# VHH binders against q75qn6r703to848, part 6

Target 1, 146 residues: q75qn6r703to848
Amino acid sequence: KPSMIQENLFIGGGLAARSIYTLQHLGITHVLCLCANEIGQSDTQYPDLFEYQNFSITDDEDSNIESIFQEALDFIKHGEETGGKILVHCFEGRSRSATVVLAYLMLQKKLTLLEAWSKLRKVHRRAQPNDGFARILINLDKKCHG
Key: E = the ipSAE of ESMFold2; O = the ipSAE of ESMFold2 at other seeds; V2 = 0.75 times the mean of E and O plus 0.25 times the DockQ between their complexes.

## First folded at step 1 (VHH)

Design g07 (framework vhh_gefurulimab)
Fold by ESMFold2-Fast, scan of step 1:
Structure g07 (fold): chain B 146 residues (1-146), chain A 123 residues (1-123)
Amino acid sequence: as target 1 above (146 residues)
Amino acid sequence: EVQLVESGGGLVKPGGSLRLSCAASGFTFSTYAAAWFRQAPGKEREFVSAISSGGKTTYADSVKGRFTISRDNAKNSLYLQMNSLRAEDTAVYYCAVTYGEWTDYLRPGFDYWGQGTLVTVSS
């Protein structure tokens, strides 16, 4: 089951992304997948029901997740502007999806990393960016807030 | 803006005691795990002690029984009581915080660091 970060933004794992009945009941219209290489997005997608944006990012400290931030955040913004609700997910719902959600809260909602982290952890306790992703977020915080 | 400001460092003789303080501002300190690290000249930064948001503590073997970590959430402060000080305790001591349990903190990751306070133990 996906966790609600705000009225129009949810986070979860691959199992949550496959639960189409739950997604429809929550009013989700857009699905941002960060683990397409692991779950086979063509077999797990319902394009007649949802809009999708798919990335294949490995949950490794060396993965350049920062390179997809702009496109991922543009997709979330597009979903918001169309009056929709967005699910951000990866395989476990722990590292990749948490990282993108934190980047969104920092860059679009203008929160500090600590404010974004506090907001996310209150609703999604399993959130845990890997060490490389955490350092990317710390550097982003310095870039945005000093 | 998140700030961590260490104080209480100074010169002390072997066998002496010193109390370090870390003042946190710009965030809700009570929800964070906190730790002390140190770095001696020519050495890498090493773990000293940590305390979870719930008050659970852990210590490096080199300081266990001599140092005590504590927190005061009402004052947004972290402390390190250092007893039976040795020459090898000479280092710059750093305060660091991360959101959640101290076990999450012990992995490199979410950490905000202070500028450090110098402790010199000399006869």
Scores: ipSAE 0.006, ipTM 0.213, lowest interface PAE 10.0, mean pLDDT 83

Design g08 (framework vhh_gefurulimab; at its last look DockQ between E and O 0.16; V2 from the best seeds 0.00; counts 0 for: pae O 17.4 > 2, placed apart)
Fold by ESMFold2, look of step 2:
Structure g08 (fold): chain B 146 residues (1-146), chain A 123 residues (1-123)
Amino acid sequence: as target 1 above (146 residues)
Amino acid sequence: EVQLVESGGGLVKPGGSLRLSCAASGRTLSSYAAAWFRQAPGKEREFVSAISYGGSTTYADSVKGRFTISRDNAKNSLYLQMNSLRAEDTAVYYCAAHRSTYKLYEPHLYDYWGQGTLVTVSS
């Protein structure tokens, strides 16, 4: 269910985040949730099993997802440094989670947007940032790489 | 957009109690991590307590065991019960809301703030 982007980094949707046995089998230790505002339907988090970071980012073109990039990247880096594995998820695993993963690849791994996109699409064809998020990533690419 | 309004501050003697309230409007508080911060004269704004989306609570060491944070989703309100008050608890207390549970001690991560309510602990 989660797609493996790198040895320690996975992407998915809400269904993947609720598949606790799968997450434990994969060795997931850290869960980055971008859809905390949408979780009100059920109790889907297990803080006894995983370390969580939660954001309430809507999948709207006007949402300021860039405001959380640094904190999200710090969480991923912390998980990597402890030898852990990180799941990045939103509700559908399509827009918000893809945007944060692309930002991580660009800011932390120094990829261009095109390189990051190609890498993500190979393992997670569902990836489809909304138009507003895409514009944020294009602007970030310009700032990072000229 | 969430609007936050604190109330319940006042003058109390050492050892006394106060209950602060924070009424939220605009959007429901239940989808946010919510927190209390305080700022005493001449000091930086200080973390007091937070409650996460799932109800987990965190307290600064200086208030642990004396203060209790709670949330009432039906009233869209956050509360801080303050017992065994000391002179060093004198401060303006602020209610804040945040879309994340990451580093709840960090005030710059909070999106929404109230205007504050003054608590004075004095003989």
Scores: ipSAE 0.000, ipTM 0.181, lowest interface PAE 14.2, mean pLDDT 85
Fold by ESMFold2 at other seeds, look of step 2:
Structure g08 (fold): chain B 146 residues (1-146), chain A 123 residues (1-123)
Amino acid sequence: as target 1 above (146 residues)
Amino acid sequence: EVQLVESGGGLVKPGGSLRLSCAASGRTLSSYAAAWFRQAPGKEREFVSAISYGGSTTYADSVKGRFTISRDNAKNSLYLQMNSLRAEDTAVYYCAAHRSTYKLYEPHLYDYWGQGTLVTVSS
């Protein structure tokens, strides 16, 4: 089951992304996939039902996930502007998707990392960016808030 | 191993269109991130466009809105539709493949390359 971050934004793993009936019931219209290299898209994605943005980001501490933040945030903003609801997911719903959601909360909603982390963990206890992603988020927090 | 062969290059007038093809053999192209790069005479190889395993596309700013990358998994082929061609698009175009989507715009990270196909845009 996807976790609701805010009215139009959800986080989950590959199982949530494959639960088509649940996604339709929740009113999901847009799906941001961070694990395209780990899935067979013809079997797991339904472009007639949802708008997709796909990235292949590995869950390794040296992966430069920051390089896709702007494009990912633009997709989320576009989904919100059309009145849609967005699922952000990776394979396990733990590291990559959490990292992108935290970046969204910090860059778009102007939260500190501590505020964003607290907000995410209240609804999605699985959230645990890997150590490399955590360092990226800490650096982002310093750039935004000192 | 994957082998890549480009085709579809040629002479075209400014404002014209071309469609480049890249046929893959040895392995299915859908197992790779795939990209087009180009190299103009006397210049370094530059990124044009990429498509990830999952179909997400990216474009260099200079070609956005004019070029479209696509992939046909059944034909094991990558395509570049080039519209509204300009003289500055003149280059040898290369297709490339990589097992990662990390920094798709960096040519040195790609291990598999085609031989290139020449596109000349001249009035």
Scores: ipSAE 0.000, ipTM 0.095, lowest interface PAE 17.4, mean pLDDT 85
Fold by ESMFold2-Fast, scan of step 1:
Structure g08 (fold): chain B 146 residues (1-146), chain A 123 residues (1-123)
Amino acid sequence: as target 1 above (146 residues)
Amino acid sequence: EVQLVESGGGLVKPGGSLRLSCAASGRTLSSYAAAWFRQAPGKEREFVSAISYGGSTTYADSVKGRFTISRDNAKNSLYLQMNSLRAEDTAVYYCAAHRSTYKLYEPHLYDYWGQGTLVTVSS
């Protein structure tokens, strides 16, 4: 089951994104996939029912996840502005999706990394950015908040 | 990678009809969203129509009701049926493919493009 970060923003794994029942029950309208390159993943399962934005990011410390932040956040913003609800997902719902959600909370909602992390972990205990992604988020926090 | 080749362009009279084809190779088109864009002399490239992986279609207001986009996955091809053609439809028509369904009307988001086929509507 996806975790609700806020009224219009959810985080989950690939299995949640494959369940039409789950997506419709939660009122999801937009799906942001970060693991499109992985076999068995749901990068565009129901294109007639939901809007999709797909990225192929590997879950390793050397992946340049920062390069997709602006486009990912623009997609989330678009979903919000249309009165929709967005699911951000990757394969496990642990590292890539958590990283993008944290970046969104920091850049768009103006939270510190500590505030964003606290908010996310309370509803999604599985959240665990890998060490490379954690360094990216720490650097982002310093740029936004001194 | 997918490669796209357009055909079917030509000279047609106002009120006439024309069918454009776009043949895909390298990869199956069914794994992409696909679209038609056009560019008239001295103008920027504009959105005409798009079709998603599942077959959902979107049209620019200027062509809605006159043009129909379709796919034939068995032939790995995209089509644009153009009816009730007007002088302002004169343009080079481009076939394009995209891996996402988000913002199908934005040309800069498309990964693959054909060379274009000229459509001239005149008497």
Scores: ipSAE 0.012, ipTM 0.319, lowest interface PAE 8.7, mean pLDDT 85
ESMFold2 (binder alone), look of step 2: mean pLDDT 85; pTM 0.868

Design g09 (framework vhh_gefurulimab)
Fold by ESMFold2-Fast, scan of step 1:
Structure g09 (fold): chain B 146 residues (1-146), chain A 121 residues (1-121)
Amino acid sequence: as target 1 above (146 residues)
Amino acid sequence: EVQLVESGGGLVKPGGSLRLSCAASGFTFSRYDAAWFRQAPGKEREFVSAITWGGSTTYADSVKGRFTISRDNAKNSLYLQMNSLRAEDTAVYYCATGKSYVYPTKSYTYWGQGTLVTVSS
């Protein structure tokens, strides 16, 4: 149920993150959770099987999601460098996880926002950052690529 | 450089209340489950309560309805609100965190030095 963005990077919702079978079948080794306190996901986490990075970000236009970009991207990069595969998820797999994936594509892969958005939407049609997160990404695009 | 420092212990009469705090430093507290354990003189250390990184709580039968565990990740702190205290609650209280299973276990990696709670008339 998680969508593959690239060989080692996946996006999904809370249901995808709860399925040990799905995680193991896809070869996922690292799980980046953006909805920690909201979902109660820790009741079904498998910390001895997967490496986790957990953030509590609310899905609203006033949330400072950009404050966690550096840590989130460092976690993805570390997972990649160890030959692992990373799942980025939030509750619905729509806004928070999409925003972090777009930031990763822009900052690490040096894509413009339009290129990153096109790439993500082709494999994950429900991707839809909220308006506040969209503004953050537009500002990031201007800083990185003019 | 991981540290857990408990505070808030003291002498209280039966029926009274105390709030214990645990200040965490040197690691990303928000990524880990945390728990309170206690040890009465001459007894084994026993589980009191746990809170997962996601906020789900678990309580020992002896404290259900009287104690409330909570956390404040912005302050890197763990709390235990103890109400309706009984003489049998007298113990040194320890906070614990780190790698753990979803259930309360002895798998916690980091432990504090403890804070003494004495419930007596």
Scores: ipSAE 0.000, ipTM 0.120, lowest interface PAE 15.5, mean pLDDT 82

Design g10 (framework vhh_gefurulimab)
Fold by ESMFold2-Fast, scan of step 1:
Structure g10 (fold): chain B 146 residues (1-146), chain A 125 residues (1-125)
Amino acid sequence: as target 1 above (146 residues)
Amino acid sequence: EVQLVESGGGLVKPGGSLRLSCAASGRIFSSYAAAWFRQAPGKEREFVSAISSGGTTTYADSVKGRFTISRDNAKNSLYLQMNSLRAEDTAVYYCAAEPYSYGDLTYRSTEFDYWGQGTLVTVSS
């Protein structure tokens, strides 16, 4: 089961993303996948029912996850503007999806990294960006408010 | 200068309990993020538990429900209460602290500025 960050934004893993019942029951309309390289597109997605944005980011400290922030956040904003609900997911729902959600809270909702982290951890105990992604977020925090 | 010293390690039988302590040279734990890490023979160092500067606690899945992290600001000490110990809990346990709350985000050794020398916990019959 995906964790609700706010009424229109959810975070989860690959198993949650393939449960059509769960997605429909929660009213999810948009799915942002960060692990397309690990999950087969034709076997695990339902494009007739949901709008998808797919990225292939590996969960390692050297992955350039920062390069997809703008496009990922634009997709989340698009879903919000259409009155939809968005699920952000990766394979385990731990590092990649947490990183994108934190970036969204910082850049779009204007929270500090510590405020965003506190908000996310309260509803999603598994959240744990890898050290490389954490450094990206810390640097982003310093650029945004000091 | 901040120094951390662990104590309370020892030999215990499976199902037993131990309480680890970490003493600091200054008034560090009232305002710092602090954590326990462990390293088993032949394994890399892994996160066990953390307490943020604001008092929020976090636990690794493998120890949740069995271990409890706490701090006593008056005694300038950090504790780890370990219950229902298992053979796989055998490791050297390290106390770690850092003045910035970013350590809470990663819970990796590279994010903590101050470390103790470790205390050995052996769970064996």
Scores: ipSAE 0.016, ipTM 0.234, lowest interface PAE 6.8, mean pLDDT 82

Design g11 (framework vhh_gefurulimab)
Fold by ESMFold2-Fast, scan of step 1:
Structure g11 (fold): chain B 146 residues (1-146), chain A 122 residues (1-122)
Amino acid sequence: as target 1 above (146 residues)
Amino acid sequence: EVQLVESGGGLVKPGGSLRLSCAASGFTVSSYAAAWFRQAPGKEREFVSAIYSGGDTTYADSVKGRFTISRDNAKNSLYLQMNSLRAEDTAVYYCAKAPLRYGSKWTYFDYWGQGTLVTVSS
C-alpha cells in the first residue's frame, strides 16, 4: 500500500495506484505516474476523483529522469497549494518514484541528499534509485550544498 | 462515430444478480482501458471497476468479491457481472472509454454511455 512521506505526500508502486478505495481513504487527490508506457494500459483518468500527471521514464541508468523534474515538482506543488495530497508512483515503487521524491525533498524542502534519503528510507524501505539516478541526485546535492 | 450503449439494468431483490453489457462501436474495446461508474440518486458519481489494455482489473472495495468486469473482444463488448446485490448498489451505471496515449498529461475518459438503471429493493 502507499507509504506516507509527509502529511500530503505518498509513494508507492503500480498496485497502490490502482486501488481507488485506498487512494480516496487516504485523501489522495493527485497521482503522479512515472511508468505510463510500462504498465501496459492506456492513459486512464477519473477526472471527478483525481488529477493525473503521466510520464514514461524507463528505469535505466542512462534515462534522462532529470528532464521531468521541474514539471513533476510543479505538479506536486500544485497539489499542495490546492490543499490536496499526492501519490508519486512507478511500477515497483523502488527507483523512479524514489528519485522524484528525493529531488522534491532536496529542491522544495531544502534537505541535503543524506537527509532526504534518511527521511524516505524510514517509511519506504524498498527505495533504491538505480546507479544512474543516484549520480544525478549526488550532482544535484553538490549544486545545492557544494 | 464512437458510441457506448449500456443495457441489462432492471429491478432486482437484495441478494440477486444482474449482468450489465456495454456495446462499443467506432473503436476496438480491447485496445483501450474501459471502466464502469455509477451514480445513485442525489449522490456523486463513483468508480466501480476497470479493465486495462493488458487485461488487469481493479475494483472499488465496496464491490470487490461481488462484481466482475470482463470483455468479449469478438463481440466488442464490456460486461459487469453483479452478484449479491445490496440496496446501496441502486444507481445508474455508466461505461466509459479512455484514450490510448502513452506519456500524455491530464488524460480523461473521452467517451461515456448514456447509463442503465439498476434498482435493488424488496
Scores: ipSAE 0.000, ipTM 0.109, lowest interface PAE 17.6, mean pLDDT 80

Design g12 (framework vhh_gefurulimab)
Fold by ESMFold2-Fast, scan of step 1:
Structure g12 (fold): chain B 146 residues (1-146), chain A 121 residues (1-121)
Amino acid sequence: as target 1 above (146 residues)
Amino acid sequence: EVQLVESGGGLVKPGGSLRLSCAASGRTFSKYAAAWFRQAPGKEREFVSAISTGGSTTYADSVKGRFTISRDNAKNSLYLQMNSLRAEDTAVYYCAASDTYFYEGSLYDYWGQGTLVTVSS
């Protein structure tokens, strides 16, 4: 089951993304996948029900997750502007999806990293960016808030 | 779940030094922001020092310049080097860890049982 970050933004793992009835019940219209190569996800999966943005990012301290931030956040913004609701997910719902949600809260909602972390942690206790992603977020916080 | 065990406490004379250790079990320590607190007889528990997952440190004014907090993630351990000890430093010292990668003030999820430090002649 996906966790609600805000009315139009949800986070989850691969099993949550496969729970089509639950996604429809929650009103989710857009699915942002960060683990497409691990789960074989493509734009052709249920295209009549959802809009998809798919990335293949490994959950590894050396992965360049920051390279997809702008495109991922643009997709979330597009979903919001069309009156939709977005699910951000990865394989475990723990590291990659948490990192993108935190980046969104910092860059689009103008929260500090600690504010974004507290907001996410309150609804999604599984959130644990890997150490490399945590460093990326700390550097992002310094750029935005110094 | 995380278990924290402090060690290194003892009796020391004013001006002396002690090094406290905190060993984490159940999970690797690199996943946690960590801190030292102390409670002197008849007083409330007070903050001593904290270290973020990124290595940034914070100290209470009462210990600044005398105490140094550090971590060794490979050894799953947190340390507090205490120099120039004073009678006022006598307290039970507690290791604390947060479930987060970031320091969030005094809000910690896991606590050790404490180790006694006595500074007296």
Scores: ipSAE 0.013, ipTM 0.173, lowest interface PAE 8.8, mean pLDDT 82

Design g13 (framework vhh_gefurulimab)
Fold by ESMFold2-Fast, scan of step 1:
Structure g13 (fold): chain B 146 residues (1-146), chain A 126 residues (1-126)
Amino acid sequence: as target 1 above (146 residues)
Amino acid sequence: EVQLVESGGGLVKPGGSLRLSCAASGFTFSHYAAAWFRQAPGKEREFVSAISSGGRTTYADSVKGRFTISRDNAKNSLYLQMNSLRAEDTAVYYCAAQKYTVTHYGGSYSVKEDYWGQGTLVTVSS
């Protein structure tokens, strides 16, 4: 159910995050949640199976999603460096998780926003950051690439 | 030095009104979401209301329609207008500034706090 962005990075919604057998089959070891309160997720859900990083970010234009970018990207990097596979998810798999994945592709993989967006949409058609998050990503693109 | 200083607490009769203020200093207040919490004697600290950096508001069910949260970034200040006060609103009220947005789903809340004030006492009594 999760979409594969690259060998070790997946994106999905809340249903994908609860499909424990599917996550194990895919070899996922790290779960980055952006909607912890909405789905009742905690770092104690399955501690023997997964390492968790949980945030409670509302999907609205005023949410301070950029405030968690560094911590979220550090978690993805940690998962990569330990040979793991990471799932980034939110409730719908549409806005919050897409925004964090795009930020990761731009900041760590050095892609432009256009390149990152094209790569994400090819494998995850529902990706659609809200207008506030889109503004944050456009500003990030200008800072990194012009 | 980071500081949040509450003011405006006091004694008020049931049905009365009171406005709390919180003055922020030592950090860029406009970049933070801010919230009010309260703690009544013998009870756990509970969420009251929150406002995002962009002005989006959230309220606990017990205060909806009676309390209004607002902010003035030019004055580095957070406010709570409390109307139709009840005896059960008696508590120490705390100001908090946070990096994470308060989430609300199905009547549940999750708040991650960065900074806290010392509190201001509100007593609703005849």
Scores: ipSAE 0.000, ipTM 0.123, lowest interface PAE 16.4, mean pLDDT 80

Design g14 (framework vhh_gefurulimab)
Fold by ESMFold2-Fast, scan of step 1:
Structure g14 (fold): chain B 146 residues (1-146), chain A 122 residues (1-122)
Amino acid sequence: as target 1 above (146 residues)
Amino acid sequence: EVQLVESGGGLVKPGGSLRLSCAASGGTFSSYAAAWFRQAPGKEREFVSAITRGGSTTYADSVKGRFTISRDNAKNSLYLQMNSLRAEDTAVYYCAAKIDYWGTPSYKYDYWGQGTLVTVSS
């Protein structure tokens, strides 16, 4: 169900995050959740199987998703450096998770926004950051690449 | 937040021409994709034409070859040049806009004008 961005990075929605056997089969070890309050994470976490980083970000143009970029990207990098595989997910797998994946590709992998977008859309057609998040990514692209 | 105001509508004879204008205020128009829609009496709103931030255009089959959409970012304006007008083109014409970060056509728009009436009658 999760879409593979690269060998160790996956994107999906809430249903993908709940598919424990699929996650284990794919070798996923780290789960980055952006919709913790919406899906009631407290009793659906399996900390013996996965490492979790949980954020509660609403899918609104006014949400300050930028505020969690550093922590989210550090978590992805930690998962990579430990030889693990990371699932980045939100409720629908469309806006919040796509935004964080794009930010990761731009900041850690040094891609332009166009390169990151092309890479993501090839494997995950549902990707659609809301217009507020798109504005954040455009401004990020300007800062990284002038 | 962008506000859109249409102008240029009026009464014209079949075979005539009109140029509609849409003035944008409140935002940087160059950041927006824009479109024209129309609504004839008793009918649903119909797509007419769209232009992306990068200048790529799309037209409904019913107007292709007769209408031309264009933009002037320096004037914060969107235009629709309507040639070879037919009675079936009679409608209230609306301009619409959304922020265009992706340069792809969209069927949904966030901001709408109040409309300008175009009547094609002999």
Scores: ipSAE 0.000, ipTM 0.167, lowest interface PAE 12.0, mean pLDDT 84

Design j01 (framework vhh_5j56_2)
Fold by ESMFold2-Fast, scan of step 1:
Structure j01 (fold): chain B 146 residues (1-146), chain A 127 residues (1-127)
Amino acid sequence: as target 1 above (146 residues)
Amino acid sequence: QVQLVESGGGLVQPGGSLRLSCVASGFTFSSGDYYAIGWFRQAPGKEREGLSSISSSGKGSTSYSDSVKGRFTISRDNAKNTVYLQMNSLKPEDTAVYYCAAKYGTLYRSPYEYDYWGQGTQVTVSS
């Protein structure tokens, strides 16, 4: 079951992304995948029902997740502008998807990292960026508020 | 090395039709690369405006500006790495240099979002 961060933005894991009936019931129209190679996302897509954006980011401290922030946030913005709802997901719904959601809240909604983290944890207790991703978010916070 | 080459521009009378083509290189529509390809125009003394865009992913999500909805149609041929703009019911106000552009990621019609640009092709609608 995806967690609702705001009326048009949801977070989840691979199981949430495969629950087509649930996604349609929630009105989700756009699916942003951060673990495409791990779940074979290209093999199981419903392009008549959803628009997809696929990335293959490894959940480790050395992954350059920052490099895909702008493209991911552009996809979320496109979904919002078309009156749609977006699911951001990775394999476990814990690190990669949480990191992108936090970046979105900081860069598009102009929240501090503390505010974004508090908002996310209230609805998605599993959220836990790995230490490398946490460092990226802390540096982003300094750039936005330094 | 992303490159875009436009063709199909020319002189046409009001009410006529033209089909523009944009051949892309440096990425493929079938490789899993996610690109947005858009059509833009610029008339002398005016700012560049976005007309239509199409995604390289999935079935090709499309977007249109209100000025061309119902008259222009964007499409793609993945095997030929080509994007088309079919322009119908052309008006003198459609006279401009037409550009094909690409960006990595999701589609937009704003020219400020696009990183790669073709050279442009002139479209003139006149009697």
Scores: ipSAE 0.000, ipTM 0.144, lowest interface PAE 15.4, mean pLDDT 83

Design j02 (framework vhh_5j56_2)
Fold by ESMFold2-Fast, scan of step 1:
Structure j02 (fold): chain B 146 residues (1-146), chain A 128 residues (1-128)
Amino acid sequence: as target 1 above (146 residues)
Amino acid sequence: QVQLVESGGGLVQPGGSLRLSCVASGFTLSTKSYYAIGWFRQAPGKEREGLSSISGSYGGSTSYSDSVKGRFTISRDNAKNTVYLQMNSLKPEDTAVYYCAAEGWSYTDLKPSTYDYWGQGTQVTVSS
């Protein structure tokens, strides 16, 4: 089951993204996938039910996840503006999806990293950005809040 | 702004002990903070070397360089926002300027290039 971060934003792993009945009953309309390379998207391709944005980001400290932040956040905003609900997911629901959710909370909702982290961990204990992604988020925190 | 202030350096005789303190400001040492703190030193004519680090998850992982294993102990006092380096069995070759450094997230390596924030250093001299 996806974890609810706010009324219109959910986080999960690949298993949560495959639970189509649960997604429909939660009212999810938009699915942001960060692990298209690993799952081939065969289990997430229900275009009659959901709008998809797919990225292929490896869960490595050297991956340039920052390069997709703008597109990912724009997709979340689009989902919100259409009155929909968004699932952000990766393969494990731990690192890549957590990183994008934290960036969203910091950049669009103007939270500090500690505030965003507290909000996410309270509902999704599996959240753990890898050390490279964590450094990206800390640099964002410095840039936004000092 | 993140700031680190070292204290506790000075002159000590071989075989003696010192405890260095590193007071952090601009961030809070807690289970929600992922800052890692490391201790480094630099002797004249030598490269800066990592000695010990402690992770941001409190009670978290520590690491030590081979030159100080068994003699130095790193510890954390979250209530005082302070990290300590307890130095025992000091040798003349431990004479150096000692720095504390912080990096974002709980990454306990001993590479100087990993660390984003640095104190100004405190001199430790081991001499009879």
Scores: ipSAE 0.000, ipTM 0.130, lowest interface PAE 12.8, mean pLDDT 81

